# Designs tried in a protein design chat: miniprotein binders against tRNA-specific 2-thiouridylase MnmA (mnmA). Part 3

Target 1, 344 residues: tRNA-specific 2-thiouridylase MnmA (mnmA), of Desulfotalea psychrophila (q6aiz6)
Amino acid sequence: MIKNITGIAMSGGVDSTATAILQKQKGPVLGFFMKLNQPDYETQRDRVSQIAQKLDIKLEIIDLTEEFQEYVLKYFSASYFKGLTPNPCIICNKEIKFGLFQQAILRQGVERIATGHYAQIHKTAAGYQLHKGVDPHKDQSYFLSRLSQEQLAHSIFPLGGMHKGAIYDLVEAHGFHDFRGTESQDVCFLEQDNVVDFLEQTAEFSASSGNIVMNDGKILGKHKGLHRYTVGQRRGLGISYPVPLYVINLDVKNNNVIVGENEQLFHKTMAISDIHWISQPEREDLLHASVHIRSTHKGAQASVILKENNRASVIFDEPQRAITPGQFATIYKDTQVLGSGVIL

## First folded at step 6 (miniprotein)

Design m26 (from i1 with A36S)
Fold by ESMFold2-Fast, scan of step 6:
Structure m26 (fold): chain B 344 residues (1-344), chain A 101 residues (1-101)
Amino acid sequence: as target 1 above (344 residues)
Amino acid sequence: SPEELRKKIEELLRLLFEILRELRKYGDPRAAKEVSELIFELLELIEKLKKTGDPEYLKELLEILKKILEILKELGNEELAKEIAEAIKELRELLEKLKEK
C-alpha cells in the first residue's frame, strides 16, 4: 500500500470537490462516499462518481443506511415525540461522519480523512482544539462541537482557512463551472427540509391533537401535534388574536402549545445537560464565554456555571430570543469550541 | 404596585450583573461559582414572578439575596454587600405592602 494516503469524504458538492483537489495536490488520496437513507442518493452518487473520475480519484461507497437509521433517525423522531427540537447534523457528525464512516476509512489503511468542513483543527501539547473557520458566513464549527479528541486526530479540514469565493474560484480553475448557487446540504434525509412529512411518514410516529393556549390557560385553538411547532414560530398557528403571537413553549405533559407575545421569547437564563468537552477548562467552575444556542445564532456572551454530571447553568449578559429545548448550546472561547450541551 | 415592583426588579438586575462582572475579574473561584448559582436561581424566580405575579416568589428571592449578602461580606466586598442589603430592605418593604392585601 502507498504510505500516507489521505481519505477524502466526497459528497458531490463544491466543498468536498475543492477538498479533493487540494489534498490530491499534496499526496496520494482515496475518495469515499457515504450511502445513507437520503432521498437524492442516486443523483448524488452519479455526481460524486463523475467528479472522482474527472479528478482521477478512486472512489469507494460505504453503506451506512442501517447505522444512520439507528443513530440519527431514531434520535430525530424520539426528540420530536418528547416535544424537543433536535439537531440531527451534530449527531450525524459524532456518530456517522466522524464515527462509523471514519472508522471504515481507517480500516482500509488510511491514516487521516479530509472533509469539506469550514472549521480549523489546531494541535497543541494539551490535545486537539476545534476552531471556527475564517469565513464567518460559512463557519461550521457549531455542527462539529461533539467530536472527540480521537476523531479530531484523524481529521483534516483544508477549507478552514479559506473564504467561499476562493473555493468557487478553485473548482472553476479545475473545470467545474456548475456549482454556483448550489451547496452540499447538511440535512441529507429531508426532502425540502419538510420535518412534518418525514415524521408523519415514519411508521412509529403518530400525532396527538391538543390545545393552543396562553400562559393564563385561555384556549385559542387546537393543534394537530406538538411536532408541527417550534419555539419562536409565528406562522401556521391557525389562531386569531389582536396582536402577533408566537410559540413560547411546548407543554408535553398537558399536550399544549403555549403561545404569547414576542417579549415572552426573551430569556437571560438557560440550563444545559449532557455536556461533551473537546477542550475542558482546567479547574474552572465558572466560565465567561460566547454561547451559540443554534447554528444560525451569532453567539452571546454568558456566564457558564459548571455543575456535576456534565450539566451547566447559563446566564446571558443580554436576554436571548427563542431558546429551544433539544437544540445544542455550543461554548466558545473566542474562535475555539470548548464543548457543547443539550438545552433543557 | 406593579410599577414599583418592576422598577425594583430592574434595579436588582443591574446590581446582580455588576456582581457577576466583579466576580469574573477577581475573587475566590468557589465563592464566584456559589454566588453565580444563586444569581441563576434569582433570575428564574424573577421570571416566575413576572409571569404569575405571585408574591411568594418575592419571599424566596429575599432568602437567596440574604445568602449572597453573607458571601459578599465574607469576601470583604463592602460596597456590593451594602447595595445588596439596600435591595433586600426595599424588596422586603414591597413584600409587606403586598401581604397587607
Scores: ipSAE 0.224, ipTM 0.692, lowest interface PAE 4.1, mean pLDDT 85

Design m27 (from i1 with A36V)
Fold by ESMFold2-Fast, scan of step 6:
Structure m27 (fold): chain B 344 residues (1-344), chain A 101 residues (1-101)
Amino acid sequence: as target 1 above (344 residues)
Amino acid sequence: SPEELRKKIEELLRLLFEILRELRKYGDPRAAKEVVELIFELLELIEKLKKTGDPEYLKELLEILKKILEILKELGNEELAKEIAEAIKELRELLEKLKEK
């Protein structure tokens, strides 16, 4: 086992390039690139290869196409089939990036892997803690909320203590001038971020027409499939009404999209299932913590009631907008990620 | 009346959140967890009551309020206990009026 060599997860983006630069300054490195079911694979591969060559880093390509389909794409399609809104990035981090990809890298004789994630790892006597990155506009700790102690033990996040502006400055100082304006916020397996096209063509999803209704049962129009709608959606409803209407809920049993006014999207209560703990809470009964209900959520103070079978009930101090079943609720204590669960 | 029920539910919601704030000051975690679980159940019943108008939800709500009242008495918070007792009385009167129709 080569304990002094660090693996670098390289994607061809600015963050992984900065990570490679920083880690190479600290010692010998090996670069690794994931081959997934991504439409731009050839372009990414060529870019990563060029970057690795320029930095004098040996690059290995690890093909995880079949595993990505099994663990991420099946989950994604199955979630929409159940009327849920998935987070494929959280599942990809748990099963692929820090799962099978990390395991493949470890088999190459590497014990530590650096990635371009904006988050921090703190080692304590009680184990590894996951913390927010210091740049509030780039923190990615939400997407890492399902990682295990073992996965954290093998991970390094060099960018967790840095701001994005410093990252651009760093790569430009090393001759990489073309990264500004190239950042993607897209899901990597979708062309033009079209969920509907992916589900209907790639996943062989069949559209089932139904009704768009108000809470009182009044029919306002027809829909072409529940998978085309998300809680909080305002546009693309194709209905006429004197005030703006939003998707309030998806009723799978009756095949209805339920719409209402903005005020109907606010709720004080939420139930969570399948909780994964990164760090065991001090008590297992009641927490007062900040809960993030989606990646873009700023967090809301809440009472979290811990139940059997990794379930919890949440009462927010203030009503929260657009709580979405299938998304992940991540529980924070200050900057620390305690764990996350699936919103019911 | 629907207006009376709406007003009483709004007053109850204010009281429940006062209880949550006070529980954060007191150091009995078991009692705090039990009350917060009961409050969660109440908030769910309030949503169902608002949506359906079904008086059975109001009956269930009253039973949960009685449990919260007993716990508040055990914690020694006489002021909040009195407010819950008053809410129980007022909601019970509304339930009797609804049964008439």
Scores: ipSAE 0.106, ipTM 0.615, lowest interface PAE 5.2, mean pLDDT 84

Design m28 (from i1 with E37L)
Fold by ESMFold2-Fast, scan of step 6:
Order: C-alpha cells, then structure tokens, then sequence
Structure m28 (fold): chain B 344 residues (1-344), chain A 101 residues (1-101)
C-alpha cells in the first residue's frame, strides 16, 4: 500500500524474529530467507516458515547456493591452502548477506532491509557510520566491518540499541517461548571439526605431512597438514616438552608448524593489507585507534600508520597475543568502525 | 653480555614509545609518519635479534636509529634527540664487545 515497505532478513532465530516483530509494528514488511549450502536447510526453512506464518509475514526464499560456494567457500579453502586463517562470516556479510541477497530484495521494490545484527547505523552529513551495538556481549560490528556505504544506506539494525535479555522478553511477549536455550549466535557455519573434513573432501586438496619445530629448527614431531593448526593452539599437537608449547607461526614455504612458549605469541607490531574503509580518515597518515584482531578481541590501543595501496603498519601500545595472518583487523574510533584490513 | 644487551633493548623500547607519544602531538604529519615507520622497522629488528641472537641485526638497528635522530633534530626535539644519540653510542659499544666474543 505504501512506498515504505521494509524487507526482513529472516533466519528462524530469535534475533531475526525480534527484528520482524519490531519492524512490522512500524509498517508493512516482506520476509526473505537465504538458501545457502547449509546442511540444516530443511530444518531452518520449516522454522522460518512457521515464524513468518505466525507473524503474518509473506516469506520469499532466495537461492544463493552457487554464489555462496563461489564467494565464501572458495575464499575459505584458498585461505587455508595459503596457511592463513580466514573469517568466512565477514566475507559472507560483504558478498552474500548485504551483497547479492540485499540486491535481490531491492529488485522487488524494497528500499530498506532490516537484519537481526547487534550494531548501529548513524546517518551523518558525511555519510553512514557503523557503530558497536550497546550490548557488549552481543556486539557484531566486527563482522560488518567490510560493508560499503551503499550497503549501509539500505540497512536497518533494530537490535543495535537493545540488550539480549530484552530480545527474549520481546519474542516471548509475542508468543515465542521456545528460543531460550537455543540462542542463535553469529557463529561460522564451518566449525573446527567440520573445517578439516570439508578441506580434505575438496577436489583441489592435497594434505602434506611435515614437521613441528621450534624457532631454532629443532624437530619435536610430525604434523598431518598445516590446515589442522591455528596460531595460539595448545591442544592436539601430539608433542611432549617440559613446558607448555603453542603454535606461534605456520611456515608454508618449509611446511613447518612452528611452536614456542606462550610469551612468543605476544607482538607489538602487525601489518595489514587490503584495507576497506567505511569512514575513510581524511589527511590522517597516523591514527591512534582501537584495533580488534579477531571477533573475540576486546580491542587494543594502537598507532595505525597509513600507507599507499590500502596498507598499514600497526604499533600496539601493549603487546597483543596470537596475532593471526588471514584474520581481519578492524579499526575503531570509540564505538565507530572506520574500516578493516587483512592481517599479514 | 646477553643480559646487558637485554637491558639496553628494554631501555630503547621505552624511549621509542615515548617518541611515538610525542609524535602524536607534533604538527608535522609527514615527519611523524616517517619516524613511526622507522620505529615499526626497529621493533621488527628487535624481535629478530631476540629470536636469533645475531649481532648483525644491531648494525641495521643502529642505521635506523641514526635516521630517527636526524628527523628529531629537524623537528627541534633536543631532549629525545639526545636520548637517541646516547642509545646509539651504548649499542655501538655493545656491538664492539659482541664482535670480540
């Protein structure tokens, strides 16, 4: 009836359900569900269909299975084969959820899409800013750090100003009592156990056994492939030593897992490449900002030295543990996400 | 001695972070960026020195410190320039002692 129809990204979880409830109170809505290469697709489809029916929301399914394989799964496999630790959730948000999925929704005449993300969008004269969600235990702004101005312009995050407890209260007040104990967290579809199996089933995959070594080259044992190891890992090494040892680096050239003591995981320096800016700093070659080196990192104060070719050198005020190549470093000014780059 | 070198490197690290704090206050962003990049290179070299114990990394470290010294002189920060000059002298003396062993 009216021009202001809001699309709702529905997943069958508590957050997207709360988002649908809130947005339907404000005006007409259309629900959309992504079909990806997920093993629980049938279960998710049935759940989201029941929720949409109960809320009296028309639901459309958008099949992005092939695109998910092309943009997310190929990136994921390629990263591990290079000895890097990927973040497929960041790439999925950029290419699929706010890329092709958003574009498909917009083609139906929808001008804005609401999602269940715990983050905030602030519209300013200089453009759209991405900010942390107010619930510190639920903030998802790190995973959204690669979004474009256009993607933010079409997005609504109704849950960004809310705490998770209030979300459960909201859905229960509308007759959804089954979500407690089934909280949908923003977790990778590929868990660690599934990662090894997935990589080893890939047609291009060729695992090579190599050595687990100390920095000085002393051999402590054998490994069954670099893809089975992550910087900071203590368990599953299968080696015996008088003190606890951790993976401190993956040496792709020599096919070695390099191990050392916990102290060797701490570094003050980090280099980043492929920086994407949401809010580009003007005329600031040297920033003092909070840098998050993984989703679980609370952020650390650092001097960020901007270089040409979308690169930066980072000097932390305090040494940071387990800086991992392939992960994203997200640059924050207070609650605002400025951008992110790939850790080298 | 290895312990004397460790103490001197710790003193140098404190000075380098003091320089970074002061650079954030300076009005010359080009010079600030240049010194910050040199400090990054020094921190990388200190890590290699700790890992390998190879005194050849001290030679590279001394050359980068000389570049920082010249920039600090150009910026007019005489206090930090004097501290860097003293660090260069002490590290050079340690390098000569290590060559004798």
Amino acid sequence: as target 1 above (344 residues)
Amino acid sequence: SPEELRKKIEELLRLLFEILRELRKYGDPRAAKEVALLIFELLELIEKLKKTGDPEYLKELLEILKKILEILKELGNEELAKEIAEAIKELRELLEKLKEK
Scores: ipSAE 0.543, ipTM 0.826, lowest interface PAE 2.0, mean pLDDT 86

Design m29 (from i1 with E37M)
Fold by ESMFold2-Fast, scan of step 6:
Structure m29 (fold): chain B 344 residues (1-344), chain A 101 residues (1-101)
Amino acid sequence: as target 1 above (344 residues)
Amino acid sequence: SPEELRKKIEELLRLLFEILRELRKYGDPRAAKEVAMLIFELLELIEKLKKTGDPEYLKELLEILKKILEILKELGNEELAKEIAEAIKELRELLEKLKEK
């Protein structure tokens, strides 16, 4: 019986609600909600419970608080400690949402799990492919770039072929009128997306004073900790200079924030490590592909030179602004995600 | 002069991107990868040269261009090989002028 039941990852948001509506129309479903002890957990739990009741979907809560701390929060804090800018959502998708959460759902005899992600899964003779969602303003394939073949095999993305406007229309037709104007929150454990408060209050990072310097070593001011700065940042530097200055790099060894003019943020080259392939390229040497260096990046054409030990060197056709160590570079062939690596 | 060097670097960048476009057509994956790696090193040296103005990086750049030239000759791409050979000649002349200044 349960072999024909689809699990639904429900969060209390519009996308998971629409997913639940669509999947319930196709057959019997079971709803599942992750407990991570995020700041708004009780409010989110109450909302998802009300939605499940209204849709007549049995809801189970899976507590992954300890695992989230181990796999996501430690990674996040350790990255900032190393002067890197992490992407906790990519790691959360790999280890928690499609890892331990999916595994817990499957142990209940459910064969597949539907989520509200704007991405597409195509089954081919060579395996499962991950593709961009059709809505250019909602595509979430970048955040899913580390998923395994097994994780994709057990996943359904009903919203991947739909536009966000149609999703609002769908939920409103089923009596949910309060979702318009709500934004998707990617970093669920941060209050008001405040990285500094989280690191200093929960990870106990102490402010460590150092220098804000230009590339030539000229000291322009003092900083209160490298974790307070991101490559490309212009505001909050507290320095005076005749032209606008931006964070170019973080120098952990010398405890310096390196600043320069906007032109110094543009680079044609970057290196990536720890590449995970969803779809291994047929060629082992050189790819011409679109590379996305952050979630908001539209992608840039590049030559990707494949190296040993899951590493690559990337040459962009056009210089790219604010390449940020610790972020993920996702490699696309048209709409298909081939894989991703960590920017060095 | 700095102006002549800038123009020659701009010409070189155009040629390097033309080579990158043709690499998929070579049919020898190891040679194509080797040329792409050398171009990556060249682009990084060009950034160091622009940042520091140090002619020593121009010497390293010339050595890498010579390696690219030999590989292009072995691959039989005579047109691109000729353009790289001309770039080497012109950059060597600029380097000698900079030494005299």
Scores: ipSAE 0.453, ipTM 0.774, lowest interface PAE 2.4, mean pLDDT 85

Design m3 (from i1 with E10M)
Fold by ESMFold2-Fast, scan of step 6:
Structure m3 (fold): chain B 344 residues (1-344), chain A 101 residues (1-101)
Amino acid sequence: as target 1 above (344 residues)
Amino acid sequence: SPEELRKKIMELLRLLFEILRELRKYGDPRAAKEVAELIFELLELIEKLKKTGDPEYLKELLEILKKILEILKELGNEELAKEIAEAIKELRELLEKLKEK
C-alpha cells in the first residue's frame, strides 16, 4: 500500500532526468510531461517517453496548450505591442508550471511535485522561503520569483543543493550519456529564439514603421516596428554613425526607437510596479537589498523604497546598464528571494 | 560653466549617497523613507538636466534640496544639514551665472 507518491515534472532534459532518478530512490513516483504545443514537442515527447520507460516511471501527458496561449503567449505579444520586453518564463512558472500543471498533478492524489530547478525551498515558522541554488552558474531563483506560498508548499527542488557537474555524473552513472552539450534554449516556444518571426506570424499583430532618432530629435533612419528592438541592442539598427549607437528607449507614443551612446544606458534609478512578495518585508518603508534586473544580471546593491499599491523606487549604489522596461526586478536578501516587480 | 556644473553635480551625488547610507542605519523610519524618496526624485532631475541642459531642472533640484535640508535639521544631523545648505548656495550661484548669458 503506497500513500506517499511524489510527482515529477519531466521535460526530457538532464535536470528533470536527474530529479526523477533522485526522487525514485526515495519512494514511489509518477512522471508528468506538459504539452504546450512547443515547436519541438514531438521530439521532447519521444525523449521523455524513452527516459520514463528506462527509469520504469509511469508518464502522463497534461495538455495545457490553450492555457499557455491565454496566459503566456497573449502576455508576450501584448508586452511587445506596448514597447515592453517581457519575461515569458517567469509568467509561465507562475501560471502554468506551478499553477495549472501543479494543480493537475495534485488532483492525481500527489502531495508534492519535484522539478529540476536549481533553487532551494526553506520551510520556516513564518512560511516558505525561496533561495538561490548553490551552483552560481545555474541558479534559477530569478525565474521562480513570482511563486506563491501555496505553490512553494507543494514543490521540491532536489537539485538546489547540487552543482551541475554532479548532475551530469549522476545521470551518466544511470546510463544516460547523451546529455552533455544538449541543454535547452532560453525560451521554449521560440524557434532558434526568433522573437520577431514569432510576433509577425500572428494575424492580429500590426506593426507600424517609424523613425530611429537621437535624444535631440535627429532622425538617423527608419524602423519596421518597435517589437524588433530591445534596450541595449547595438546590431540590426541599419544606421551609420561615427561612434557605436545603442537602443536607449522605445517611445511608443511617437513610434520612435531612441538611440544613443553606451554611457546613456547607465542609470542609478529605477521604478517597479506590480510587486509580488514571496516573503513580504515587515515594514513597508526602506530596505537595502540586492536587485537583479534580468536573468543574466549578477545583482546590484540598492536602496528599495516601498510604496503603496505594490510599487517601489530603487536607487542603485552604482549605475546599472540597460535597465529594460517590462523585465522583472527581483529583490534578494543574501540568497533569499523576497519578491519581484515589473520594471517601468 | 558646464564644467563647473558637472563638478557641483558630482559633489552633490557623493553627498546624497552619504545621506542615504546614514539613513539606512539610523533615524526615524518615516523620515528616512521621505528623504530617500526626495533623493530618488532629485537623481531623476539630475538625469534630465544632463540630457537637456535646461536650467529649469536646476530650480526644481534646489527646491528638493531645501526639503531634504529641513528633514536633516529635524533629525539633528548638523554635519549633513550644513553640507546640503552649502550645496544649495553653490548651485544657486551657478544658476544665476547660467541666466546671465
Scores: ipSAE 0.487, ipTM 0.801, lowest interface PAE 2.2, mean pLDDT 86

Design m30 (from i1 with E37Y)
Fold by ESMFold2-Fast, scan of step 6:
Structure m30 (fold): chain B 344 residues (1-344), chain A 101 residues (1-101)
Amino acid sequence: as target 1 above (344 residues)
Amino acid sequence: SPEELRKKIEELLRLLFEILRELRKYGDPRAAKEVAYLIFELLELIEKLKKTGDPEYLKELLEILKKILEILKELGNEELAKEIAEAIKELRELLEKLKEK
């Protein structure tokens, strides 16, 4: 009686196009495109519209510009103001893509939404599990680590079991020959991925000069604002020293960039807060798991000591380089994402 | 000396990670969590001690090591208990030397 209609999150890229092709083969679909007031919006809109027309998919545009500003851009700017390094993509997935966008699509009577994410959803008796995509160079499970059980229940990731090469082959077989070599932005709302320009022009950050110092307090130079620096940064320091120096920490209280040698970037301990569980472990007090401290991190074995107020203490088996406050630590059991927290 | 303290801290770090590995393998789950958290606190204090040179952190380290020792004795792990007791003795001797300097 009710058509089993699948919603397709279409972006005009190769992954969402492949997703649309695969899902249309399985049944009736509706295409949806998200407007966030991104710099390339009109070009992206035109591309999505052309793809939807070629695939004979009805396309609807959902305007989430104001919500994106409130939930993602405000978070991004506030994090830098606090001397933290944010991950806006994780927040965007939780609040916008699988939050308000998914909710708007479901209100139109679709059962599930398919997206071009390289990750897997496994349905078990205990609930939905999020797993790594099979292509190790394209896995996006880290960015999905804060999704709820409800969000996963309404999601389909058709590309999770595929390699990127097979995706290009698929779209080309369906008449799309212009996706190879297409550049992708790291962050969709930044023009040329310039964080400093965005913060200073859009978020009204002013340059606030302070000192670049060693741990012992020795002043090596001046900085143009803490928002211009991140832990692990070597370039753009404007200081001269006999050995390479790296940003070790940002000291907001004293307005100092703390620098040191590469060895000082390695730590065996890390504290995390605001833990969200996709699949809460049965042994809640101590677990041994692989912890990913950024999207590019291969994962490191660690003891995770669960504490009150959704906090944990982490002890790595081996020291980890450039643990960065404000980034997310994602906890894995083999290929399964258990959850994630914010690095303190 | 500062170099003697550094060497003894490196020896202690190896022992703490040995304890953590054994607790994963053989320990009571509640005792394992308690010792793991004490080891986390020790590792944080070791970093503060390295950064500041403040002997107060070494005093705090000794108190936490005593708690780990008590738990290891309760678990019947006499070998690791003996190694922690030796580490406590050596660090106390270094603390007294640092007070004299």
Scores: ipSAE 0.467, ipTM 0.788, lowest interface PAE 2.3, mean pLDDT 85

Design m31 (from i1 with E37D)
Fold by ESMFold2-Fast, scan of step 6:
Structure m31 (fold): chain B 344 residues (1-344), chain A 101 residues (1-101)
Amino acid sequence: as target 1 above (344 residues)
Amino acid sequence: SPEELRKKIEELLRLLFEILRELRKYGDPRAAKEVADLIFELLELIEKLKKTGDPEYLKELLEILKKILEILKELGNEELAKEIAEAIKELRELLEKLKEK
């Protein structure tokens, strides 16, 4: 008999289902599902329960609704209030999925937790390394860039070495034929990914009308709140100009949306704060690395200058488009995630 | 002239990125970091200069280039030190011409 039990984070999606199938082949498993402030909770619960029953996996529901509100939703709203563009998925992974959820699972006597993430964990003498998943279209290592050594030590990513097509083939071979063409929304607590509606329904969120301006101060129109705009946005500005205009910056002090031509979105420099290291580089003063400035960014070569108080200055080899304050800059050495910081 | 300034800034940018590549070979991590920090400040000043056209940013830029020059001399990189010295000379001449208007 197997002595060690693996926990499986089950969401009702294709990736967690494939993870459950693979891990059950290797030994005894227990399934776990998070209850958060998600609009589709009842639908997800019913789906994951049906999947667990079909796979003969015991399922436990862990309620983290209040903790999700405190760690993720307050962060999300506060960021937009400050004119920043947050990444709630990175914070959710750090505080909820691999934090409180993992801790609750470990208290059940489970030694490791498997999740459907497309990323790889390598154990070395110096500690755990986080690496990109092999499927370049599904790599999720960016979203895991703030995990601790302890969190990685208790995690398994069975899908890290697989391509998404093989995952669909796997679940279909086990009798799950309804997953093709189903996509999970990017942010689980938003209805139809509508940030504006969510923020404006929040009792403590205050938005005020202001001006859409050029860098020279020329007023081109009015806005109904800075939270409705992000750096790089071209559509929905409601302004007339002979050339295409883009959101260049949000000016919180003057309550202005600053717009300009596409060329003004390119910058060679950025500053980052609140750096978290998964694998601190051997050279701590200056490193040359690939930096990802958002989840969809393919990475850009840069010189990273480490400063005091977990800060750094970044100089890109080539100018980068739409560097967005509040987003995370993730530092890579080839496929390895070294760490991440918040863009200033 | 605005065209002459643009040309000199493009030449300076190429030199600064050449210096950044060479910093990766330096055995003194403190000196390498100091030069990289100064290059970051220069790049920020160049962006301000491009946006405003204010030649006062050239004065700040010259002061930072002088600091880079001294560090490169201390590190024994005579070739890059010579190129920075030439860039300082050319930008100083340009600044004097701009003051005449």
Scores: ipSAE 0.387, ipTM 0.750, lowest interface PAE 3.0, mean pLDDT 85

Design m32 (from i1 with F40W)
Fold by ESMFold2-Fast, scan of step 6:
Structure m32 (fold): chain B 344 residues (1-344), chain A 101 residues (1-101)
Amino acid sequence: as target 1 above (344 residues)
Amino acid sequence: SPEELRKKIEELLRLLFEILRELRKYGDPRAAKEVAELIWELLELIEKLKKTGDPEYLKELLEILKKILEILKELGNEELAKEIAEAIKELRELLEKLKEK
């Protein structure tokens, strides 16, 4: 008796449900659901349990509440305290979903885990490559840009070669008719996308008043905390001015929100630190590559100057709007993710 | 004056991106990387100069341009070397005007 059991990361959403359907057709599967301290945990648990029952998949719940707090929520709060804008989904993928969750599943005797991610894994003689999913409107490779070779070796992305419309058609053909219009881009631990409420109530951020200023130091108003602002923000500034003003940067040292006109949000340069390579370039010199500065960015051609200690300097061919410290810059060669670093 | 400085900086930006495009065509990767790093530093200094108006950034900018000039001469690109030398001359003249006033 040969058993090739595949683990399925089940979330109760359409993508993980489609993944479970496809993988169950190929052989025996075990379903796994993460408990993270999400506000809607009981609703998600009931939904994923109903899906698993309908598909005749044994479901195990893995409680990672304390680990999620330590690796993701602490990172999130600390980033805002430093005047940085975090990406908790990238950290969650690295530390939780493909880290501790994957490790817990592998301890059950499962060799590979399928997830509902829209990305592709290519096995080569030089190792595993991460590639964009084929659906340009659903590609999630940016959020997976910090995965290790070992994490990729144990992963399957069945949806990477599929378009989202085909996924809805697939689940509906198997009796799941309630998924259309339910997909959310919200961070799982935030209620109503309220970053400020989370930081002030849950993380106990003390409100610290300071000034909203122009680049020349002219004071236009007062703010109630830097964590209430992000680069590119136009609304909620509470200032009056003859032309539209935007948050240009956050000055933690002087406790100032720096504002200016839209033109001042465009920059030709940025610096990257803490680069993680999925597929390290053969030479540590000058790359010409597409760089994505946030998940919604379409990518921009750039000269990437590789430096010591996993750092890089980037010169864009065209100025890029709202480069945000704390976000991740992901380096692509065509469809392949080479790596990502933290924007300084 | 602020107007004259802005015009000279725009001319310099065009030249720097011309140099960066030419580096993409040439076969010395180490020299190309070194020039690209210097161009990145220059672009950062230009942004600081635009924000603060501090002529100290213009002095730092001139020193980096001199380093780029040396590398371009070693690479044998006489045309781009001549353009950088001209930019150095014009910016030096502007810096002297700012110091006197």
Scores: ipSAE 0.383, ipTM 0.747, lowest interface PAE 2.9, mean pLDDT 85

